# VHH binders against FERM domain-containing protein 4A (FRMD4A), part 5

Target 1, 303 residues: FERM domain-containing protein 4A (FRMD4A), of Homo sapiens (Human) (q9p2q2r20to322)
Amino acid sequence: RRCQVHLLDDRKLELLVQPKLLAKELLDLVASHFNLKEKEYFGIAFTDETGHLNWLQLDRRVLEHDFPKKSGPVVLYFCVRFYIESISYLKDNATIELFFLNAKSCIYKELIDVDSEVVFELASYILQEAKGDFSSNEVVRSDLKKLPALPTQALKEHPSLAYCEDRVIEHYKKLNGQTRGQAIVNYMSIVESLPTYGVHYYAVKDKQGIPWWLGLSYKGIFQYDYHDKVKPRKIFQWRQLENLYFREKKFSVEVHDPRRASVTRRTFGHSGIAVHTWYACPALIKSIWAMAISQHQFYLDRK

## First folded at step 6 (VHH; framework vhh_7uia_1)

Design q37 (from q0 with Y113R)
Fold by ESMFold2-Fast, scan of step 6:
Structure q37 (fold): chain B 303 residues (1-303), chain A 127 residues (1-127)
Amino acid sequence: as target 1 above (303 residues)
Amino acid sequence: QLQLVETGGGLVKPGGSLRLSCVVSGFTFSSYAMAWVRQAPGKELEWVSSISGSGGSTYYEDSVKGRFTISTDNAKNTLYLQMSSLKPEDTAVYYCAKSEYDITYKVGGKTYRMDVWGQGTQVTVSS
């Protein structure tokens, strides 16, 4: 089966995937193109028929995943799956480079909520990383046309493209003398501080049918108002969670309050607990379950 | 009516083996996660092992891993716990329990949410 793997540097790999190929073997193949050793932060994703991002399970065969029924090759995306607080914890330059490329892609594709003024500052670091020090206004305007630095929404919020370019130029002039590495670190420092950075969002409903976003990350599980992905309404850090529960159309988390603990047969697993449950179609609950376990295992591996 | 009945307990010498059985009725056996939970004299309840309703996933408490094996026989609606290399510390009343959930995953917890319990069967390990 023909598969097309989109890489973070805008390249794509055209592959003929055999029925027995495991997802971990595909990840290894993609990682080899970057001489990437720290592949544990990365995954291979695909978009389902509803537009939701799904991830290949590394111990399963690539072709055993529920791809959308459409003509042409299976479209896959190599990207960061497991986010960390800072790139300062990364050991290889290849890993740092890919985190930077991933962050730029997420900002450009508007997958991360960010104020337009912050976008202009981020664009200046993209220029410093790619081109070095500011030379002229004309060169900057030319470079911004070629680099995916300014997302469409940021451009629409201001009176003109020239205004946006001028704001980027003002930020860029202040960066004179910064190295490529310093620009990457400064860019990532800003992006890593954004509330939506590193959170995987899933549309769910509660028992009453009210829609919510469920967020999964290295920090834990988060519940958001359906119209506000930025400020969580409930936060369940991994260290606070006792158990996760799966049932075909529902996903539950258990937070045990030890201050209320009275361990008897009657209260075993019940007393002093808050059980939070969310509902979705079976396919989405399976995706949430797989991501939650993977995020928790990643959390444990980093201890 | 939901019912869980444990059998197979008894007195066994250290290093011995026992197989506990739990016959379930009143619900679709393969639809819910099942567990074995024990309580030693004067101690709190301790989760021992669980199995998903699909039978595809099993989990064990560290102290019993490698010595105990949980399994199901869907045709007989029976949950088993094969216990080997038994120690005096394994002396307890063993309860069969059902979760309202198909699969359970331990994060920081030492216990799982169970909504139906059996009467228990006594296991005594002594010379």
Scores: ipSAE 0.530, ipTM 0.787, lowest interface PAE 0.7, mean pLDDT 86

Design q38 (from q0 with Y113K)
Fold by ESMFold2-Fast, scan of step 6:
Structure q38 (fold): chain B 303 residues (1-303), chain A 127 residues (1-127)
Amino acid sequence: as target 1 above (303 residues)
Amino acid sequence: QLQLVETGGGLVKPGGSLRLSCVVSGFTFSSYAMAWVRQAPGKELEWVSSISGSGGSTYYEDSVKGRFTISTDNAKNTLYLQMSSLKPEDTAVYYCAKSEYDITYKVGGKTYKMDVWGQGTQVTVSS
């Protein structure tokens, strides 16, 4: 079957995927285009029939996944699945390059909420990385029309495009003499500090039907108020979690709660156990479950 | 009526083998995760092994990996624990348990929260 894999450098791989091809083999093929050795941070994603982002399971055949029923090629996305605290932990330049490309794409597509002033500073590092030192206002304005540096929302928040360009120019002038690598490091330092960076968000409901965001990352599981993806209301770090539970329409986490232990009876050899449960459609719960286990396994591999 | 009945326990010498059985009634066997949980004299409950409702995923405590095998027979509504290379440390009452969840994944926990328990079967490993 015809598959189109969207790469982080805007290229597309057109492939005729055979029924026996494993997802691991497809990831290896894509990684070879970048001379990428540190494949453990990356995955191949697709959007399912319900509009939710899903990831290929590496030990399964590519064509055994539930792709949406539509004409044309299967659309797949090569991107970062497992985020880390800093690119300073990465060994290879190819990995660093791909994390940078992934971060630029996430900011441009507005997948990460960021203040417009921060956007202008980030755009200056994109220019320094791509073009080197500032030369003239005219060149910057020309380059900003070609580079995906300014997301639409940032442009709409201000009186004119010229205002946005002038702010970028002001930041860019301060970067004179920075190498391409320094620009990438500085860009990533800002992006890595953003509260929503590296968190996979899922819309869920609690037992009372109240909507929440459930966030999954290398640090653990987070519950967010539906109106605030930035400040978690509950934090479940991996080291604090006892067990995870899956049922068709619900996902639960089990933690030891010392406050409960002090005021209640022992519960089958482990006092003070608290279970937190969230509800969603079966497809979404399955995605949450797969991501949670994958994030925990990634956490253990790096711990 | 939900009911779990364990059999197959007994006295066995170190290095020996036993097969525990848990007959299930009152629910769809393949719909819920099942587990074997043990309690040694004077100790807390210890999770031994679990299996998903579909039977496709199994989990084991490190102390029993390679020695114990959990399995199901859907036609007989029976959960099994095949125990080999038994040690004195395996002496315990073994409980069959049912979770309200299809799959249970261990993070840092020593035991799982179960909603239905059998009466238990005694396994004694001694010379």
Scores: ipSAE 0.566, ipTM 0.810, lowest interface PAE 0.5, mean pLDDT 87

Design q39 (from q0 with Y113F)
Fold by ESMFold2-Fast, scan of step 6:
Structure q39 (fold): chain B 303 residues (1-303), chain A 127 residues (1-127)
Amino acid sequence: as target 1 above (303 residues)
Amino acid sequence: QLQLVETGGGLVKPGGSLRLSCVVSGFTFSSYAMAWVRQAPGKELEWVSSISGSGGSTYYEDSVKGRFTISTDNAKNTLYLQMSSLKPEDTAVYYCAKSEYDITYKVGGKTYFMDVWGQGTQVTVSS
């Protein structure tokens, strides 16, 4: 079957995928196009029929995944799946490049929650990386139309496009003399410090029907107020979790609870645990389940 | 009324085998994950094995992998634990437990959530 893999550098890889091809073999093929050795941070994603992002399971065949029932090629996306504290832990320049391209894409597509003033500073590093030193206001305004540097929300929050461009120019002028590599490092340093960086968000409801965001990362599982993706209301670090539970329309986490553990020592039939449960459609619960397990496995590999 | 009844425990020599059975009533097997949990004298509860309601997914404590097999017979509403290559450290009271969930993934695995469990059956492994 025809598959189109969107690469982080705007290229598209057209492939005829055989029924027995494993997702890990497809990832290896894509990685070879970048001379990428540190493949463990990356995955291949697709959008399901409900519009939610899903990921290929590396030990399964590519064509065994639930793709949308649309005519035409299967659309796949090569991107970062497993985030780390800093690119300073990365050894390969190709890996650093791809993390930078991934971060730019996430900021532009508004997948990472970021203040507009920070966006303007980030845009200046994009210009420094792509074009070198500031030359003129006219050149910057022209380049910003061609580069995906300013997300729509940032543009809407200010009086004019000219105001936004002027803010970027002020930051850009301060970067004179920085190398391409220094611009990437400085960009990533800012993006890595953002609270929403590296968190996969899923819209869920609790048993009372109250909407929440469930966040999944290498650090654990996080519950966020539906109107605040920045500060988690509940934090479940992997070391605190005992088990994860799946049921068609619900996902639960079992945590060690010292209070309940104390009660349980005196009362047989209890486990000394607390269970937290979230609800969503079956397709979304399956996505949450797969991501949670993958993030935990990544956590174990790095521990 | 939900009822879980464990049988099959007993005294066995190291290297021996036992098959534990748990007969359940009051719910449909294919709809809920089931588990075996054990407690050795003077020790904490330890999760041993789980099976999804569909029977398609099984999970085991590291110390029993390759030696124990969990299975179900939906027609008989019975959960089984086939134990082989038994060791003295397997000596414990074994409990059958029901979860309201279909699939369980072990993270720390020192505790567990099961909303209904039985009275237990004693397994003693000694010479």
Scores: ipSAE 0.485, ipTM 0.810, lowest interface PAE 0.7, mean pLDDT 86

Design q40 (from q0 with Y113P)
Fold by ESMFold2-Fast, scan of step 6:
Structure q40 (fold): chain B 303 residues (1-303), chain A 127 residues (1-127)
Amino acid sequence: as target 1 above (303 residues)
Amino acid sequence: QLQLVETGGGLVKPGGSLRLSCVVSGFTFSSYAMAWVRQAPGKELEWVSSISGSGGSTYYEDSVKGRFTISTDNAKNTLYLQMSSLKPEDTAVYYCAKSEYDITYKVGGKTYPMDVWGQGTQVTVSS
């Protein structure tokens, strides 16, 4: 079957995927296009029939995944799946470049929540990386129209496009003399500090039908207000979790929380438990399950 | 009409072996996580081992690691616990239990909330 893999550098790979091809083999093929050795941070994603982001399971065949029923090619996305505290732990320039491209895409697509004033500073580093030192106000305004540096929400929060451009120029003038590598490092240090960085969000409901965001990362599992992805209402760090439970329409976590939670199951040889359960369609619960296990395995591998 | 029937218990000398069996009916065996849980005289219930319904992932309590093996035979709808190098401390009633979930993934592994539907089988380790 025809598959189209969108790469982080805006290229597309057109492939005829055979029924026996494993997802890990496809990831290896994509990684070879970047001479990428540190492929453990990356995955291949797709959108399902419900519009939710899913990830290929590396030990399974590519075509065994639940793709939307369409006559066209299967659309896949190569991107960062496993985030780390700092790119300073990365060994290869190819990996650093891809983390930077991924971060720029996430900021521009508003997948990472960021204050508009921080966006202007980030845009200045994009210009420094792409164009070098500041030359003139007119060149900056021209370049900002060609580069995906300013997300729509940031533009809407301020009086005019000219105001936003002027703020970027102010930051950009301060960066004179920085190399491409320094601009990337400085950009990433800001993005890595953002509270939503590295969190995969899933829209879920509790047993009363109240909507929540469930966040998954290498740090654990987080529950967010549906209108606030920044400050978690509940935090379940991996060290606090006993078990994860999967059923077709529900995902549950078990934590030590004696006496302050509803307990409907018997514990064996330990005092107190709390079980927290979220509901979604079967496809989304399957996606949450796969991501939660993958994030925990990544956490253990880095320990 | 769920049925869990445990068999294979008995009297065995220290260092001996026993294989416990649990025949299940009334549900799709491979769709639920299964566990072995024991209760020694005058003690609380203690989780022994678990196996996932769909993945075959296995988990063990520290005191039985390397001595006990949990397994399933889906064709026979049967859960097994192979016990070796038995100790007097292993003396207990052993229960077969079913989870309401298809898959249980162990993170910390200190507790295992399972539904218990069997009558149990007595294992006695004495000289």
Scores: ipSAE 0.455, ipTM 0.783, lowest interface PAE 0.8, mean pLDDT 85

Design q41 (from q0 with Y113A)
Fold by ESMFold2-Fast, scan of step 6:
Structure q41 (fold): chain B 303 residues (1-303), chain A 127 residues (1-127)
Amino acid sequence: as target 1 above (303 residues)
Amino acid sequence: QLQLVETGGGLVKPGGSLRLSCVVSGFTFSSYAMAWVRQAPGKELEWVSSISGSGGSTYYEDSVKGRFTISTDNAKNTLYLQMSSLKPEDTAVYYCAKSEYDITYKVGGKTYAMDVWGQGTQVTVSS
């Protein structure tokens, strides 16, 4: 079957995928185009029938996944799945480059929530990386029309496009003499510090039907108010979690919580144990389950 | 109405093998995760192993991994724990337990959410 893999550098790979091809083999093929050796941080994603982002399971065949029943090629996305504290832990320039391209895409597509003042500073590093030192105001304004540096929301929050461009120019002038590599490192240092960086968000409900965001990352599981993805209301670090539980329409976590020291039959009489449950459609619960286990395995591999 | 009946316990020498059985009634395995939990004299309950309701996933406590095997026979509504290379520290009362969840994934794995467990079967490992 025809598949189109969108790469982080805006290229697309057109492939005829055979029934036996494993997702790991497809990842290896894509990685070869970047001379990428540190493949463990990356995955191949697709949007399912319900509009939710899903990830290929590396030990399964590509065509055994629940793709939308649409005409045309299967659309797949090569991107970062497993985030880390800093790119300083990465060994290869190819890996660092792809993390930078991934971060730029996430900021531009508004998948990461970022303050507009920070956006202008980030845009200046994009210019330094792509074009080198500041030369003139006119060149910057021309380049900003061609580079995906300024997300639509940032542009809407300010009086004019000229205001936004002027703020970028102000930051860009301060970067004179920085190498391409230094610009990437400085860009990533800012992005890595953002609260929403590296968190996979899922829309869920509690038992009363109240909507929440459930966040999954290498650090653990987080519960957010539906209107605030920045500050978690509850934090479940992997070291605090005892078990994860799956049922068709619900996902539960078991944590040690000394403030809730009630003993019950369900906890074998252990004090301070609490179970937190969230509800969603079966497809979304399966996605949450797969991501939670994958994030925990990634956490253990790095421990 | 729901019943879990454990059998197969007994006295065995170190290095020996033993198979525990748990016959269940009032529910179907394909709907619920099942587990083996043990309690040594004067100690707290310790999770040993679990199997998903679908039968596709099995999990083990580190101290028993490679020595114990959990399995089900859906036609007989029976859960098994095959124990090999038994050690004196495996001496405990072994309980069969039912979860309300299809799949349980162990993270820290020192506590467990279960609905029902049986009366237990005594395993003693000594000369």
Scores: ipSAE 0.451, ipTM 0.798, lowest interface PAE 0.8, mean pLDDT 85

Design q42 (from q0 with M114F V116Y)
Fold by ESMFold2-Fast, scan of step 6:
Structure q42 (fold): chain B 303 residues (1-303), chain A 127 residues (1-127)
Amino acid sequence: as target 1 above (303 residues)
Amino acid sequence: QLQLVETGGGLVKPGGSLRLSCVVSGFTFSSYAMAWVRQAPGKELEWVSSISGSGGSTYYEDSVKGRFTISTDNAKNTLYLQMSSLKPEDTAVYYCAKSEYDITYKVGGKTYYFDYWGQGTQVTVSS
């Protein structure tokens, strides 16, 4: 079957995927195009029938995943799946470059929540990395039309495109003399500090039908108010978690919580065990389950 | 009406084998994860093995891997634990447990949150 893998540098790989090809083999093929050795941070994603992002399971065949029944090629995305606190822990320049490209894409696609003034500062680092020092206002306005630096929401929050461009120019002028590498490091330092960076969000409901965001990352599992992805209402770090539970339409976590004891639970006198449960459609619960296990395995591999 | 009844416990010599059975009634057997958990004298409850309700996925505590096999017979509503190469440290009361959930993934602790438990069966491994 015809598959199109979108790469982080705007290139596309056109492939005829055979039924027996494993996802790990496809990842290896994509990684070879970047001379990428640190593959453990990356995955291949696709959008399912409901519009939610899913990930290929590396030990399974590519074509055994639930792709949407659309005409044309299967669309796949090579991107960062496993985030870390800083690119300073990365060993290879190729890995650093791909984290930078991934971050730019996430900001532009509005997958990372960021204040518009921070967006303008980030856009200035994109210009410094791509074009070097500021030369003229006209060149910046031309370059911003060609570079995916300003997300739609940031543009909507201000009086005009010219206003946004002027804010970027103000930041860009301050960067005179920075190297490409310094611009990348400064860009990533800002992005890495954003509360939503590195968190995979899933729309869920609790037992009372109240909507929540469930966040999954290398740090653990987080519950967010549906209108605030920034500050978690509940935090379950991996070291606090006992077990994860899967049922067709629900996902649960078990934690040691000395403040709680349930009269309906069987603990044989062990106090302070609590179970938290979230509900979603079967496809989304399967996605949450796969991501949670993958994030925990990544956590253990780095420990 | 929901019942879990364990049988098959007894006294066995080190290196011996024993098969535990758990007959289940009052729920759709194949719809829930089932587990074997044990409690040795003077120790906390320890998860031994689990089997998923939706498929043939099995999970084992590290100390029993390669020695114990968990299985089900859906026609008989029966959960089994086949124990081989038994050691004195396997001496415990073994409980059959039903989870509200289909699959359990162990993170840091013990898999002993369950909707319902059986009464247990004593396994003693001694010379």
Scores: ipSAE 0.496, ipTM 0.809, lowest interface PAE 0.7, mean pLDDT 86

Design q43 (from q0 with M114P)
Fold by ESMFold2-Fast, scan of step 6:
Structure q43 (fold): chain B 303 residues (1-303), chain A 127 residues (1-127)
Amino acid sequence: as target 1 above (303 residues)
Amino acid sequence: QLQLVETGGGLVKPGGSLRLSCVVSGFTFSSYAMAWVRQAPGKELEWVSSISGSGGSTYYEDSVKGRFTISTDNAKNTLYLQMSSLKPEDTAVYYCAKSEYDITYKVGGKTYYPDVWGQGTQVTVSS
């Protein structure tokens, strides 16, 4: 079957995927195109029939996943799945480059919540990385039309495009003399400090039907107000969790209860005091379950 | 009112096979997930396998995957566990259980207990 893998550098790989090909073999093939050794941070994603982002399970066949029933090739995306505190822990320039490209994409697509002033500073580092030192205001305005540096929301929050361009120019002038590598490091330092960086968000509901965001990362599980992805309302660090539970339409976490040192019952879920539950369609709950376990295993592997 | 009755256990040599059966009464299979859990001598309760009440999806602990098969006969309200290539470490009391959850994943030290289980059936694998 025809598959198209979108790469972080805007290239596309056209492949004829055989029924027995494992997802880990496809990841290895994609990684070889970048001479990428640190593959453990990356995955291959796709959009399912319900429009939700899913990830290929590396130990399963590529074609065993629930792709939407549309004509044309299966569309897949190579991107960062497992985030870390700093790119300073990465060994290879290829890995650093891909984290930078991934971060730029996430900022531009508004997947990471960023104040407009921070966006303008980030755009200046994109210009320094792509074009080198500031030369003139007109060159910057021309380049900003070609580079995916300014997300739509940032542009809408200010009085004019010229205002946004002028803010970027002020930041850009301060970067004179920085190398491409220094610009990448400085860009990533800012992005890594953002509260939403490295969190996978899933739209869920509680038992009353109230919508929430459930966030998954190597740090744990987070519950966010549906209109605020920045400040979590509840934080479940991995060290605070006892068990994760899966049922077709619900995902539950059991938190350590210091008032109950031993279990005297044969059953769980009697009152739900130490258990928090979220509801979604079966496809989304499966995605949450797979991501939660993968994030916990990544956490353990780095511990 | 709810009752689970396990049968089919016994003494078997390594490499042998057994089929466990669980007859349920007082509820309908399609309303709940069904599970097999086991407890080896001196060990904590371990989840072995589950089957969903809707769709018939099956799930297995990694150590039994490929060797054990869970199935149901909804008309008979009976849950089965077909066990093959049995090993000494499979020695345990096996319980069938009605479960609120299809799968559990252990993060911390607390042992998972299913919603309801029966009296159990002893499986002993030795020469």
Scores: ipSAE 0.539, ipTM 0.821, lowest interface PAE 0.5, mean pLDDT 86

Design q44 (from q0 with Y101W)
Fold by ESMFold2-Fast, scan of step 6:
Structure q44 (fold): chain B 303 residues (1-303), chain A 127 residues (1-127)
Amino acid sequence: as target 1 above (303 residues)
Amino acid sequence: QLQLVETGGGLVKPGGSLRLSCVVSGFTFSSYAMAWVRQAPGKELEWVSSISGSGGSTYYEDSVKGRFTISTDNAKNTLYLQMSSLKPEDTAVYYCAKSEWDITYKVGGKTYYMDVWGQGTQVTVSS
């Protein structure tokens, strides 16, 4: 089967994937193109028939995943799957570079919610990293047309493109003398502080049919109001969770709750537990389950 | 068709031993959390011991800890409760119980949700 792997540096790998190829072997092949040693942070993603991002399971065969029924090659994306608090914990420059490229892509594709004024400051670091010091207003305007620095939503919130360009220029002028590495570190420092950074969001419903976002990250599991991905309504840190439960259309978490001191026919073991359940279609529950376990295993490896 | 069948109960003297077995069918044994729960005459249900479907973690009620051992044999689709140093207060109907969940993943693993029960087996400890 023909597969096309989109890399974080705008390159694409065209491959003929054999039925026996494991996803971990494909990840190794992609990582070799970057001389990437710290592969544990990365995964290979694909978009399902509903447009939702799914991830290849490394111990499974590539072609055992449910790809959309479309003509042409299977489209795959190499990107960061496991986020950490700061790039300062990364050992290799190759890993840092890829986290930077991934962050730029997430901001541009509006996968991370950012105030437009912060977007303009981030765009100035993109220019400093790519082009060095500010030279002229005309060069900046030309470069901003070629670089994926300004997301559509930020452009819509302001009176003109020229206004947005002028704000970027103001920030950019202040960066004279910064090295490429300093620009990356400053960019990542801002992005890492954003509340939505590193969280994988899934649209779910509770027992009453009320829509919620379920967020999964290295920190735990979070429940968000459907119109507010920033402030979680419920926080389940990994250290607070007892068990995770899977069934075809529902996902549950079990947490110790000292307000519930009785053991009953429906609950056993340590006294005082609470079970929180969310509902979605089978494909989405499978994605949530795989991501939750992967995030917990990543958490344990770094504890 | 889901079935849980408990055996091994009986009359035993204080200080004696019994091994309870629960043969399960109709589900993937290793994918579900399992427990032993008991009910003494005129008393409420009491959780005795649990074993996870993932990680093989075991948990015991304080009064049976060190005297009872919960275990599984996946090849035989059987859950066991090895009871030693039995006391009159261990007299109860013992039930095998299964979680409703297809897959249970252990994070901390101290508690279990159980909603399917077997028929029970009577354990009587008396002189």
Scores: ipSAE 0.469, ipTM 0.816, lowest interface PAE 0.7, mean pLDDT 85

